# VH-VL binders against Hydrogenase maturation factor HypA (hypA), part 15

Target 1, 132 residues: Hydrogenase maturation factor HypA (hypA), of Synechococcus sp. (q2jir9)
Amino acid sequence: MHETDMTRALIQTLRDWWQSQPGQPQIARVHLVVGQFTCVEPASLTFAYAAQTQGTFLQGSQLVIRETPLIAYCHPCGQEYKPEIGRRYACPNCGSPMEEIRSGRELKIDYIEIDYIECSTNFTPPAQPEVA
Key: E = the ipSAE of ESMFold2; O = the ipSAE of OpenDDE; V2 = 0.75 times the mean of E and O plus 0.25 times the DockQ between their complexes.

## First folded at step 7 (VH-VL; framework fv_telazorlimab)

Design x1 (from u47 with light chain N52D R53L; at its last look DockQ between E and O 0.52; V2 from the best seeds 0.00; counts 0 for: pae E 2.5 > 2)
Fold by OpenDDE, look of step 7:
Structure x1 (fold): chain C 132 residues (1-132), chain A 120 residues (1-120), chain B 106 residues (1-106)
Amino acid sequence: as target 1 above (132 residues)
Amino acid sequence: QVTLKESGPALVKPTQTLTLTCSFSGFSLSTYGVGVGWIRQPPGKALEWIAHIYWDDDKYYNTALKTRLTISKDTSKNQVVLTMTNMDPVDTATYYCAHSYRFWEYFDYWGQGTLVTVSS
Amino acid sequence: EIVLTQSPATLSLSPGERATLSCRASSSVRYMHWYQQKPGQAPRPWIYDTSDLATGIPARFSGSGSGTDYTLTISSLEPEDFAVYYCQQRSSYPYTFGQGTKVEIK
């Protein structure tokens, strides 16, 4: 249910952007950054995207997800560490509770790839008639 | 139409706590992807991002100000509240709340701002 | 945090002239946003995600850039374009703004 709602919101956001673009270009790929601490499942999101984009301006486009790891900063130790999601969030060195997250909460469009219809004007120059 | 309006005291004494409320219309913080941020601007100076809250209650703070800041939302009232403790004259600024979408992360709608002066 | 440095601090030009505003980031960013602010008013979204114009922004405005260097260009200045422009990055928290470039009438 979460990925379904997210996908709906994503499509709406992309639509607003797409409508504002000159020529309404064909979107080839949408690159999304998803943090591991967002509870978003990439596979479920990809599935939802494929299902919900049918019959839309995004039909045939691909969702590409880049995951970011959960990284926290321990102030007592003055170091970053990687908490174990669902297991241990405290600093592995001093045991201090996780207070500052520096990575892993991202949910944003990284960039969009557009198919440039190369108007291959195959101007085949008309074959000059061989003057016989 | 999206509208935001900041409200709070115009004058705060040093060491006191500032409480600002952002009242908005035209959108809901129950909508997926919606967020509200606070930005301040000292007179004649640049913009400074303060804090941000999203529909899912995800919160972000300016690192330098984090220990002094609390942001919260009341979705039923269409309000976001910012509290800042231990106010100093250096915190004198126009404070803005603004709408953003999580996916784009730019501020597309702004309040008019409210001037907060910290003076003894 | 990512520090944004705008240049020049002040740009004095006449109507009809081309304006080029620069924003440099201390580290690489994916996109840059731009806001316009006039005296006594709140900032307004102007350009988002480097090159996309906000709603109602004239075509004489354009944005470009990549990595650490981004530019806002006004092809031909109109009287209403004289204002302060701020850049803003969204690549990492905390969000940060440039110090602003003032475009003034020469």
Scores: ipSAE 0.372, ipTM 0.820, lowest interface PAE 1.2, mean pLDDT 92
Fold by ESMFold2, look of step 7:
Structure x1 (fold): chain C 132 residues (1-132), chain A 120 residues (1-120), chain B 106 residues (1-106)
Amino acid sequence: as target 1 above (132 residues)
Amino acid sequence: QVTLKESGPALVKPTQTLTLTCSFSGFSLSTYGVGVGWIRQPPGKALEWIAHIYWDDDKYYNTALKTRLTISKDTSKNQVVLTMTNMDPVDTATYYCAHSYRFWEYFDYWGQGTLVTVSS
Amino acid sequence: EIVLTQSPATLSLSPGERATLSCRASSSVRYMHWYQQKPGQAPRPWIYDTSDLATGIPARFSGSGSGTDYTLTISSLEPEDFAVYYCQQRSSYPYTFGQGTKVEIK
């Protein structure tokens, strides 16, 4: 359910961006960075995206996810370690609690790929929206 | 439409704890993807991001300040609270709160800022 | 942390001149945001996503760049453009700002 609500937020963010773009282009791919420590499962998010984008300005677009690992830093040991998600979060060397997360909490758009169909004759570039 | 306003003490003594409140309208922290951040600016110096909280209570802190910071929200009151312990004269700055979306992390709406002076 | 270094620190120009403000990141970033700030005011969003003008920003402003090198350009300075401009990255925690470029009247 979390992924469904995350997808709703993502689509709203994309709609706001899309409405500001000249010509309101056809979106091909949305590249998203998702950390392992976000409580978001990439496969579930991709499934929700496919379902929620039908009949919208995102019709036919793909959600492309780059997953980042959970990496923590142990201050007493002065080194990074990889917590075992769901099992052990403390430093395996000294037992210090997980405090500083260096990677794995990302949940953001990396970039957006758009499609323009190059067509000989009669091509008209998208119009730029009026400034208020 | 969207507004944010910072409130708190104008003067704090060294070692005291600063508590700042960001009161906002035109958006809700119950809305998926919404976040509020805190940015400070010492007089005549650059902006420095210090903390951020998102709708799902996910929290980020500037590593240099993390041990002194606590950020929290009260979604029903449209407020975010920042607490910074052990204030020092170098923490004298104008403190801003600002709105952002999680997926597109830039600060699109800012409060007017509140000057906090740390002095004996 | 990604350090953003803006140059020049101060740009002294006359109205009608072209201004070029640079922002260099210590590591590659995907997008650069820009803010304008005048004395006694909060920063205002100016350019987002490297090149997209915020609502109501005049077309004489433009942004460009990629990787570590980003630029804000003002094609012909107007009196209201004299201010400090800050760049901001969102590639990694902590979110950081450049130290600012002050555009002032010569």
Scores: ipSAE 0.349, ipTM 0.703, lowest interface PAE 2.5, mean pLDDT 86
ESMFold2 (binder alone), look of step 7: mean pLDDT 92; pTM 0.928

Design x2 (from w3 with heavy chain D108E, light chain Y93D; at its last look DockQ between E and O 0.46; V2 from the best seeds 0.67)
Fold by ESMFold2, look of step 7:
Structure x2 (fold): chain C 132 residues (1-132), chain A 124 residues (1-124), chain B 106 residues (1-106)
Amino acid sequence: as target 1 above (132 residues)
Amino acid sequence: QVTLKESGPALVKPTQTLTLTCSFSGFSLSTWGVGVGWIRQPPGKALEWIAHIYWDDDKYYNTALKTRLTISKDTSKNQVVLTMTNMDPVDTATYYCAHLKYDFWSGEYYFDYWGQGTLVTVSS
Amino acid sequence: EIVLTQSPATLSLSPGERATLSCRASSSVRYMHWYQQKPGQAPRPWIYDTSDLATGIPARFSGSGSGTDYTLTISSLEPEDFAVYYCQQYSSDPYTFGQGTKVEIK
């Protein structure tokens, strides 16, 4: 399943970030932006995430997904339009093929929510990381 | 350890077809979020992107060159092949293949590992 | 297609000086990447995602910018910093490169 491979890549990105953090915080939620034109089903991704995070530094964390719509731009008409996913991708006004996608291809970490860790610490918990 | 290596002819005559092979190791083109691209650099000039192919077989070509280009992959052999027809002396350049990787922080791809390049000279 | 224009074309400075390399995009991009290339070598990744240093890149290098204007800065030039630096965007296909800024260390 494609979501399984995608989730593995996401978890590796999170592991690399987590290992670089002072204090290596306990992660509560991972906020992800997922576009409609990514071939990724949010429910399948959430299931894969829950399965693959068992017994890891992400144990108990939740994947929170914000979806973005597929929006394209038709240069001949000079306007945006919303393709009919699974039916018609070309501009409904002039028939030009879909070339410029303005929204719907996002697949990225928005931000990470952390818990404060009280055990054996002498620091203020770090701010949530900014997506670089 | 990720490595890429370009192979193909060093000399091509005008009008002939160039075929370049990128052989790589340390990653698989079946892996989500991975691609391979071709970039060329004429002697003493800037880099020019040519084409790339993603793990899901989605392909993109530089529009100025598109009618002359074909890119394909053989995932089992860890190879990507670029074919460019109707070569002209202006196509003389060092041709690089490079690993294209998805970055979840930006939500975009970038070229992180490059081959050593192979010089292709188009002349009689 | 997003065109990247780098300035200056050539920057000739002495060791210890501060170098500032500019990259302007013809339309907004979310992030800029930078590559270093020395004569006879392939380009090497230098800065990712506008400001993140690639592995092993010295802290004297930094990147900044947003929208259409991006900058690579070398706080104190070292002799090994002589090279051509290219900016590159991947926010919109086709992926494009700037024409390069050559940094010459006197």
Scores: ipSAE 0.628, ipTM 0.766, lowest interface PAE 1.0, mean pLDDT 88
Fold by OpenDDE, look of step 7:
Formats: C-alpha cells, sequence, structure tokens
Structure x2 (fold): chain C 132 residues (1-132), chain A 124 residues (1-124), chain B 106 residues (1-106)
C-alpha cells in the first residue's frame, strides 16, 4: 500500500524535475536508493513504478533500486554494527540499545540516466577526390 | 496554495493543559510523504521543535517534552491537534504549525510552509 | 541529540557587503536547512538540502557544507536580508534548530 502512494509521489518529483530540464530529455533509468530499514519492498516498488509510468513521460523507463543495509552506531563501544532487522537491534558487543542509525533509512533518488539521442550526424565525409 | 493556521487559548494557567489546533488547506495528510509539525519560540529566543505527525500516523516528539505531549490528526477535517500537559511559565512561546515536505533528492524532510503562529502565555 | 551551533550570534554589516553564516553540528548530518525570520513574522524556508534555494529566494543566497560544517552566504546584502537565520537538521531524531544568527545593519 505504501509503495503505490510512494511511487505516485516519486513520479511527481520526477515530473517536476523533468519539466525543468531543457529539452525534456527521455529518462532511461531512475536510480533509487532504498534502505533496508524503510520497510519499502523493492519488488513492490518496481511493480508499482512499471504500472504507474504507463502512458506517462516515464513510459519505458526502468527503476533501478540499490539497497542500503541497516547500520547503527554504538556510542559506548565507539563502533558501527549491523542490527538484525526484526530480531536484535542492540549492540552485539555491549548490549546497548540502538540509538543512532547511520544507514538503512534512505529513500532517495541517486541519479537519473537520460537517453541521449545520439544525433547520428551521418557526417558522410565528402568523398576524397580520387587524385587521378 | 498551502495555508496553515494555529488556534487555541492565548492564556493558560500553570499546571493546565494546552490544546492547540492546526487547521490547514492546500494539502492532505492522506498524501504520502506529508507531515505537520509543531515548533515553538519563546519571546526573543530560538526555535524549538516540539512534535510532528505524518500521513501514516507516525508520531515524533521532542524527547524533553515527550511525557507532556500528544499529537493527533483528523484527516477529514484537515486538522492536527497538539496537547501539552502541565504547562509552566517557561512554556510561554509563539507556537507554529508547519507543513513537512519530503524531498526525494535528499531523502529528507523540511518545513516548507508555516502558520503565522499563536502566542501562548502561561501565567497565574 | 545533534546540537547546532551558529556563528556569529550577531553579524553587523552594511548593505552590499558579503555575509557568511556558519552552522556547526555536534555530529555529522547529511543536509542542513535554513530559515529566515523577521521580527513579528513566522520563519520562512530559505535554503533546503544544504544548497537548494526555496521558491522565490534570490540568487545572492547560497548554501554549502558537509559533515558537521555548513554555511549560508549572502554575496551582497540587500536591506531586506537583515533578519535572523536559523539552521535546522533532520538527519537525526530529534529535529533540532540552531540558536540563530542575527544579521543586522551596521
Amino acid sequence: as target 1 above (132 residues)
Amino acid sequence: QVTLKESGPALVKPTQTLTLTCSFSGFSLSTWGVGVGWIRQPPGKALEWIAHIYWDDDKYYNTALKTRLTISKDTSKNQVVLTMTNMDPVDTATYYCAHLKYDFWSGEYYFDYWGQGTLVTVSS
Amino acid sequence: EIVLTQSPATLSLSPGERATLSCRASSSVRYMHWYQQKPGQAPRPWIYDTSDLATGIPARFSGSGSGTDYTLTISSLEPEDFAVYYCQQYSSDPYTFGQGTKVEIK
């Protein structure tokens, strides 16, 4: 349910950007970063994107998702650790509760790939005159 | 156009509960990525974040004030309500509600629209 | 919580001068947001995501920074720029504001 609504918001963001770009380029791929701690399902998001981009300026474009792991910082230990989502969030060394998250909450556009219509200027070089 | 307006009592007695209402238009709290926050400012002092609520009813509170705070939304009325218990003269401030916007480019929220604020004075 | 320290507390300058406002975070943040506030008015979004100008903000304003150090710059002060500027972070809970920098006329 969240992926559908989020996709709608994402598309609006992309539209705003696209409209502001000179020449309104064809978007080939949208690269999205999704943290493992966001509860966003990449497959669901990809599906929603494909469905909602039909008949739009994003038709034919692909959503490419890069996932980031949940990483927390333990202040008592002075080190980062990877909590086990749904299992154990406390520091594995000292048992301190998770207080600071350094990664895993991301939900952002990383970058966009644009299809450059290579103007194949078929510059047929003028036939060099055969020096007789 | 997005608009927000704070309403509530201008005067509250110590130990009483403050109830503030943020009425807004131009957006819906049913929209993904939308939130409403409360920020206060004592006279001549800095801004202090109090609480905010998102479209999915996720709530966040200032840690120092958390035990005194309740935030809720009525999406159908386009309202957010903040309650703060055990008011003290130190809580005298202008209280603002503001729209939280999500930016996909950064993955962060910021307050892009603010109400005009309402002055709440706590005095015996 | 992340504490934001703005400096200077007060910046006294003349129109046409360059203003540099600093915001230092006690811990690294991803982005910094800035708000302008004039006396008797609500804060207004000014710069978001470190360097993006809010709608209608003049190009003489700019934002930069990373990690713990962020800056708002006014290339040439106009009379309407004299106000208090607050930095704000939303990278970590709770959201926090700086104490503000007052830009005043010398």
Scores: ipSAE 0.860, ipTM 0.911, lowest interface PAE 0.4, mean pLDDT 94
ESMFold2 (binder alone), look of step 7: mean pLDDT 92; pTM 0.928

Design x3 (from w3 with light chain Y31E T50A; at its last look DockQ between E and O 0.48; V2 from the best seeds 0.67)
Fold by OpenDDE, look of step 7:
Structure x3 (fold): chain C 132 residues (1-132), chain A 124 residues (1-124), chain B 106 residues (1-106)
Amino acid sequence: as target 1 above (132 residues)
Amino acid sequence: QVTLKESGPALVKPTQTLTLTCSFSGFSLSTWGVGVGWIRQPPGKALEWIAHIYWDDDKYYNTALKTRLTISKDTSKNQVVLTMTNMDPVDTATYYCAHLKYDFWSGDYYFDYWGQGTLVTVSS
Amino acid sequence: EIVLTQSPATLSLSPGERATLSCRASSSVREMHWYQQKPGQAPRPWIYDASDLATGIPARFSGSGSGTDYTLTISSLEPEDFAVYYCQQYSSYPYTFGQGTKVEIK
């Protein structure tokens, strides 16, 4: 249910952007960054996207998700570490509680790919005159 | 059009509880990625974030004030209520509520619309 | 808590001059936002995500920066630009504001 509503919001964001673009280009792919600590399920999001984009300006477009790992910073140790989601969040070296997250909470559009209608300018190159 | 309006007492006695209500229109707190936050500003001083609440009832508080704060929403009434206990003269400030929106481009929330604010004076 | 330090505290300039406002974060932030506030008014969103102007904001305003250092620039001050400007970060809780820079008329 969360992914469904989020997808709706995403589509609205994309629509606003799309409407502001000159020529309203055909969107081929939407690249999304999703952190592992967001509780967003990529498969569910992809499914919701496919379902909700039917009959819209995004029909036929693909959602491409890049996941980012949870990375925290331990101030006492002065180093980054990877917490175990659902298991252990404390620093593995000193046991300090997780206070700073540097990665893993992302939910954002990375970039959009648009289909360039290759104007197949059939530039038939002029037949080079046979130098006889 | 998004609008927010703060309401509550203009005067509160020390140790009493402040209750502020934010009434809003133009959006719903049932919409994903939407929230309402409270920010205060003492006279002639800087802005201070107090708390905010999201559509999913997730709540966040200023750590320094957390023990004194409660934020709640009534989606059906388009209202958010902030309570702050044990008021002190130092809490005298203009209190603002603001609309919080998620931005997929940046991946963060931002306050895009603000109320006019309500001055709360704590005095004996 | 991420502390935002704005400089200078007060900037006294004349109309037509260039204004440069700085906001420094105690740690790296993902986004920085700017607000304008005039006396007796609520803060107004001014610049989003370091460089995106809010709707209706004149092109003489610009924002830049990354990591810990952010800047708001006014290329040529207009009379209506004299106000207090606040930076804000949303990267970490609690959300924090700078102490503000007052742009005043010399």
Scores: ipSAE 0.796, ipTM 0.868, lowest interface PAE 0.4, mean pLDDT 93
Fold by ESMFold2, look of step 7:
Structure x3 (fold): chain C 132 residues (1-132), chain A 124 residues (1-124), chain B 106 residues (1-106)
Amino acid sequence: as target 1 above (132 residues)
Amino acid sequence: QVTLKESGPALVKPTQTLTLTCSFSGFSLSTWGVGVGWIRQPPGKALEWIAHIYWDDDKYYNTALKTRLTISKDTSKNQVVLTMTNMDPVDTATYYCAHLKYDFWSGDYYFDYWGQGTLVTVSS
Amino acid sequence: EIVLTQSPATLSLSPGERATLSCRASSSVREMHWYQQKPGQAPRPWIYDASDLATGIPARFSGSGSGTDYTLTISSLEPEDFAVYYCQQYSSYPYTFGQGTKVEIK
């Protein structure tokens, strides 16, 4: 199941980030953006995450998925439209084949919620992880 | 440590078929989010993407070259093979293979490790 | 096909000077990457996604931009920075590279 393999890769990305962080924070939630045109089933991904994080640095954390709709752009008409996934992908106005996808192929970490502890300083939000 | 190495002929005559092999170590093409691609660079010129293949056997080719190209992989041998037919002197270039990895932070792929490249000269 | 046009073609500068390299796309791109290449060597990843430095890249390098206009900046040139820099887009097939900007010692 390709969600299981994808989840394993996601957890490795999170482990690499976590190991690079000062203090190695406790992670509360991992927010993903998943497009409707990615062939990724959010429920399967959430299930795989819960199973694979048991006994790890992600113990007790939650995977939170925000889905994005499939949105395409028709160049002849100069307009966005929503293809009917599994039924019709061409522009409903002119019939041109789907060419430019503006939304729906995302598969990425949006942000990570951590349990933040401030001690004797200003309340400082955690920094966004660096891209390797 | 991720490494890639290109192998194949240094000299090819016009009209012949070029076969290049990328042998790699430090990663597997069975791993989700991994691919290997080919990029060439004519002497003193810009880089040109040729083709790549993903872990799930999806293949993508540069449209200008597509009719001349075939890419394949052998996951058990840690190899990717590129075949380009009907070579011409304009195809003289250094050919690189490179590791392609999905990055969950950006949501797309990067060529992060490159082979040293192999110069292929097309001349009669 | 998205054409990437880099300017200038050549920057002749001295160590310690600020370098600004531009990359313009023929249509809007989602992600722009930068590579450094020295003679006889493979390109090296330098900047991901317009602004994120690759591992081990010095802080004097920075990237910015969105849409069609992207910039790589070197705040104070070091001798090791003299090389050719390429921009590359992954937004649309075929993946394309700019023609390069050569940063050379004056």
Scores: ipSAE 0.676, ipTM 0.781, lowest interface PAE 0.8, mean pLDDT 88
ESMFold2 (binder alone), look of step 7: mean pLDDT 90; pTM 0.906

Design x4 (from w3 with light chain D49Y Y93S; at its last look DockQ between E and O 0.78; V2 from the best seeds 0.00; counts 0 for: germline match VL .462 < .500)
Fold by OpenDDE, look of step 7:
Structure x4 (fold): chain C 132 residues (1-132), chain A 124 residues (1-124), chain B 106 residues (1-106)
Amino acid sequence: as target 1 above (132 residues)
Amino acid sequence: QVTLKESGPALVKPTQTLTLTCSFSGFSLSTWGVGVGWIRQPPGKALEWIAHIYWDDDKYYNTALKTRLTISKDTSKNQVVLTMTNMDPVDTATYYCAHLKYDFWSGDYYFDYWGQGTLVTVSS
Amino acid sequence: EIVLTQSPATLSLSPGERATLSCRASSSVRYMHWYQQKPGQAPRPWIYYTSDLATGIPARFSGSGSGTDYTLTISSLEPEDFAVYYCQQYSSSPYTFGQGTKVEIK
């Protein structure tokens, strides 16, 4: 349910952007960054995207998701560590509670790929005159 | 058009509880990525974030004020309510509510619309 | 808590002059937002995400910065630009504001 509503919001964002672009280019792929600590399921999001983009300006486009790991910073140790989501969030070295997250909460558009209609200028090269 | 309006008592006695209501239009707190926040400003002082609530009922509080704060929403009425207990003269401020919007380009929230604010004076 | 320190506290300038406002964060932030506030009015969004001007904001305004250091610049001050400017970060809870820079007329 969350991914469905989020997808709707994403599509609206993409629409606003698309409408502002000269020529309203065909979007081939939307690259999204999704952190592992967002509780967003990439497969569910991809499914929702495919379903909701039917009959829209995004029809045929692909959602490409890059996941980012949860990374925290331990101030006492002065180093980053990877918490175990759902298990242990404290620093593995000193046991300090997780206070600063440096990665894993991302949910953003990274970039968009546009299909450039290759103007196939069929430059038919002029037929070289057969030298008789 | 998005509009927000704060309402509540202009005067509160020390130790009493302040209840403020933010009434809004032009958006719904059932929409993904939408929230409402409260910010206060003592006279002649800086802005201070107090709390905010999102469409999914996720709530965040200023750490220093957390024990005194409760934020809630009534989506059907387009209202957000903030309660603050044990009011003190130091809590005298203009209280603002503001609309929070998620931005997919930045992956963050921002306050894009503000109410006009309501002055709350704490005095005996 | 990320503390935002704005400098100077007060900037006294004449119309037509360039204004440079600084906001320094105690820790690195992803973006800095700016608000303008005039006496007796609510803060108004002015610059989003470090450099994006809010709707209707004149091009004489600009924002820049990264990490811990951010700047709001007014290329040529207009009479209506005299106000208090606040920086704000959303990178970590609690969300915090700077103490403000007052741009006043000389």
Scores: ipSAE 0.804, ipTM 0.873, lowest interface PAE 0.4, mean pLDDT 93
Fold by ESMFold2, look of step 7:
Structure x4 (fold): chain C 132 residues (1-132), chain A 124 residues (1-124), chain B 106 residues (1-106)
Amino acid sequence: as target 1 above (132 residues)
Amino acid sequence: QVTLKESGPALVKPTQTLTLTCSFSGFSLSTWGVGVGWIRQPPGKALEWIAHIYWDDDKYYNTALKTRLTISKDTSKNQVVLTMTNMDPVDTATYYCAHLKYDFWSGDYYFDYWGQGTLVTVSS
Amino acid sequence: EIVLTQSPATLSLSPGERATLSCRASSSVRYMHWYQQKPGQAPRPWIYYTSDLATGIPARFSGSGSGTDYTLTISSLEPEDFAVYYCQQYSSSPYTFGQGTKVEIK
């Protein structure tokens, strides 16, 4: 349910951007960065995206997810460490509680891949156009 | 069209509890990635963040004020309520509520719409 | 707690001049946001995420910086630009504001 509502918000962000673009390009892939400390399941998000983009300006596009690891910084030790998600968050060296998270909370668009599809007006193909 | 409006008493005596209500329209606090925050400004001084509450009921308080604060929401009424106990003349300020929105491009939140503010004076 | 220090406290300039407002954080932040405020009014969002102009903000405004050092620049001051400008961070709670830089007409 959480991924469903999140996907709806992501699609609205993409719609706002798409409406502002000249030519309103065909989107091929949406690259998303998702941290391990976000409680977001990539497979669930991908499934919700595929379902919610049917019949929209995003039909046929793919959601591509890059996961980032949970990385924390232990100030007493002056070192980064990788907490055990769901088990132990404290520094394995000194036992200090997790205080500073340096990676793993990301949930953002990395970049958009678009298709430049030929149209009959104002199109200038290369000397040897690719077979469409 | 997002709008927010603060309401509450203009005058509070020292030691009393202040209750402020933020009434809003143009968004829902049930929407993923949305929040409402409170910021105050003493006359002639800088802005000070107080607290905010997110759509999933996560709550954050300024640590200097935390023991005196409670924030809550009523999603059906489009309201957020801030309660601050043991008011002191130094708490005299204009209190603002503001809309928080998650931005997928930056991966973070920002305050995009603010209420007009309500002046709360703490004196006898 | 991250302390934001704005400098100068006051800029006294004439219309048409260039204004440069500094905001320095006591430790690194991801982004800096900026607000404009005029007397008796609520703060208005001005620049988001260090460099993104809020809706309707003129192109003479720009923001830049990273880490601990951030700036707001007004390339050529207009009469409506004389106000107080605040920086703010959302990287670490409490989400703090700078003390403001007042841009006033000479």
Scores: ipSAE 0.639, ipTM 0.763, lowest interface PAE 1.0, mean pLDDT 87
ESMFold2 (binder alone), look of step 7: mean pLDDT 90; pTM 0.898

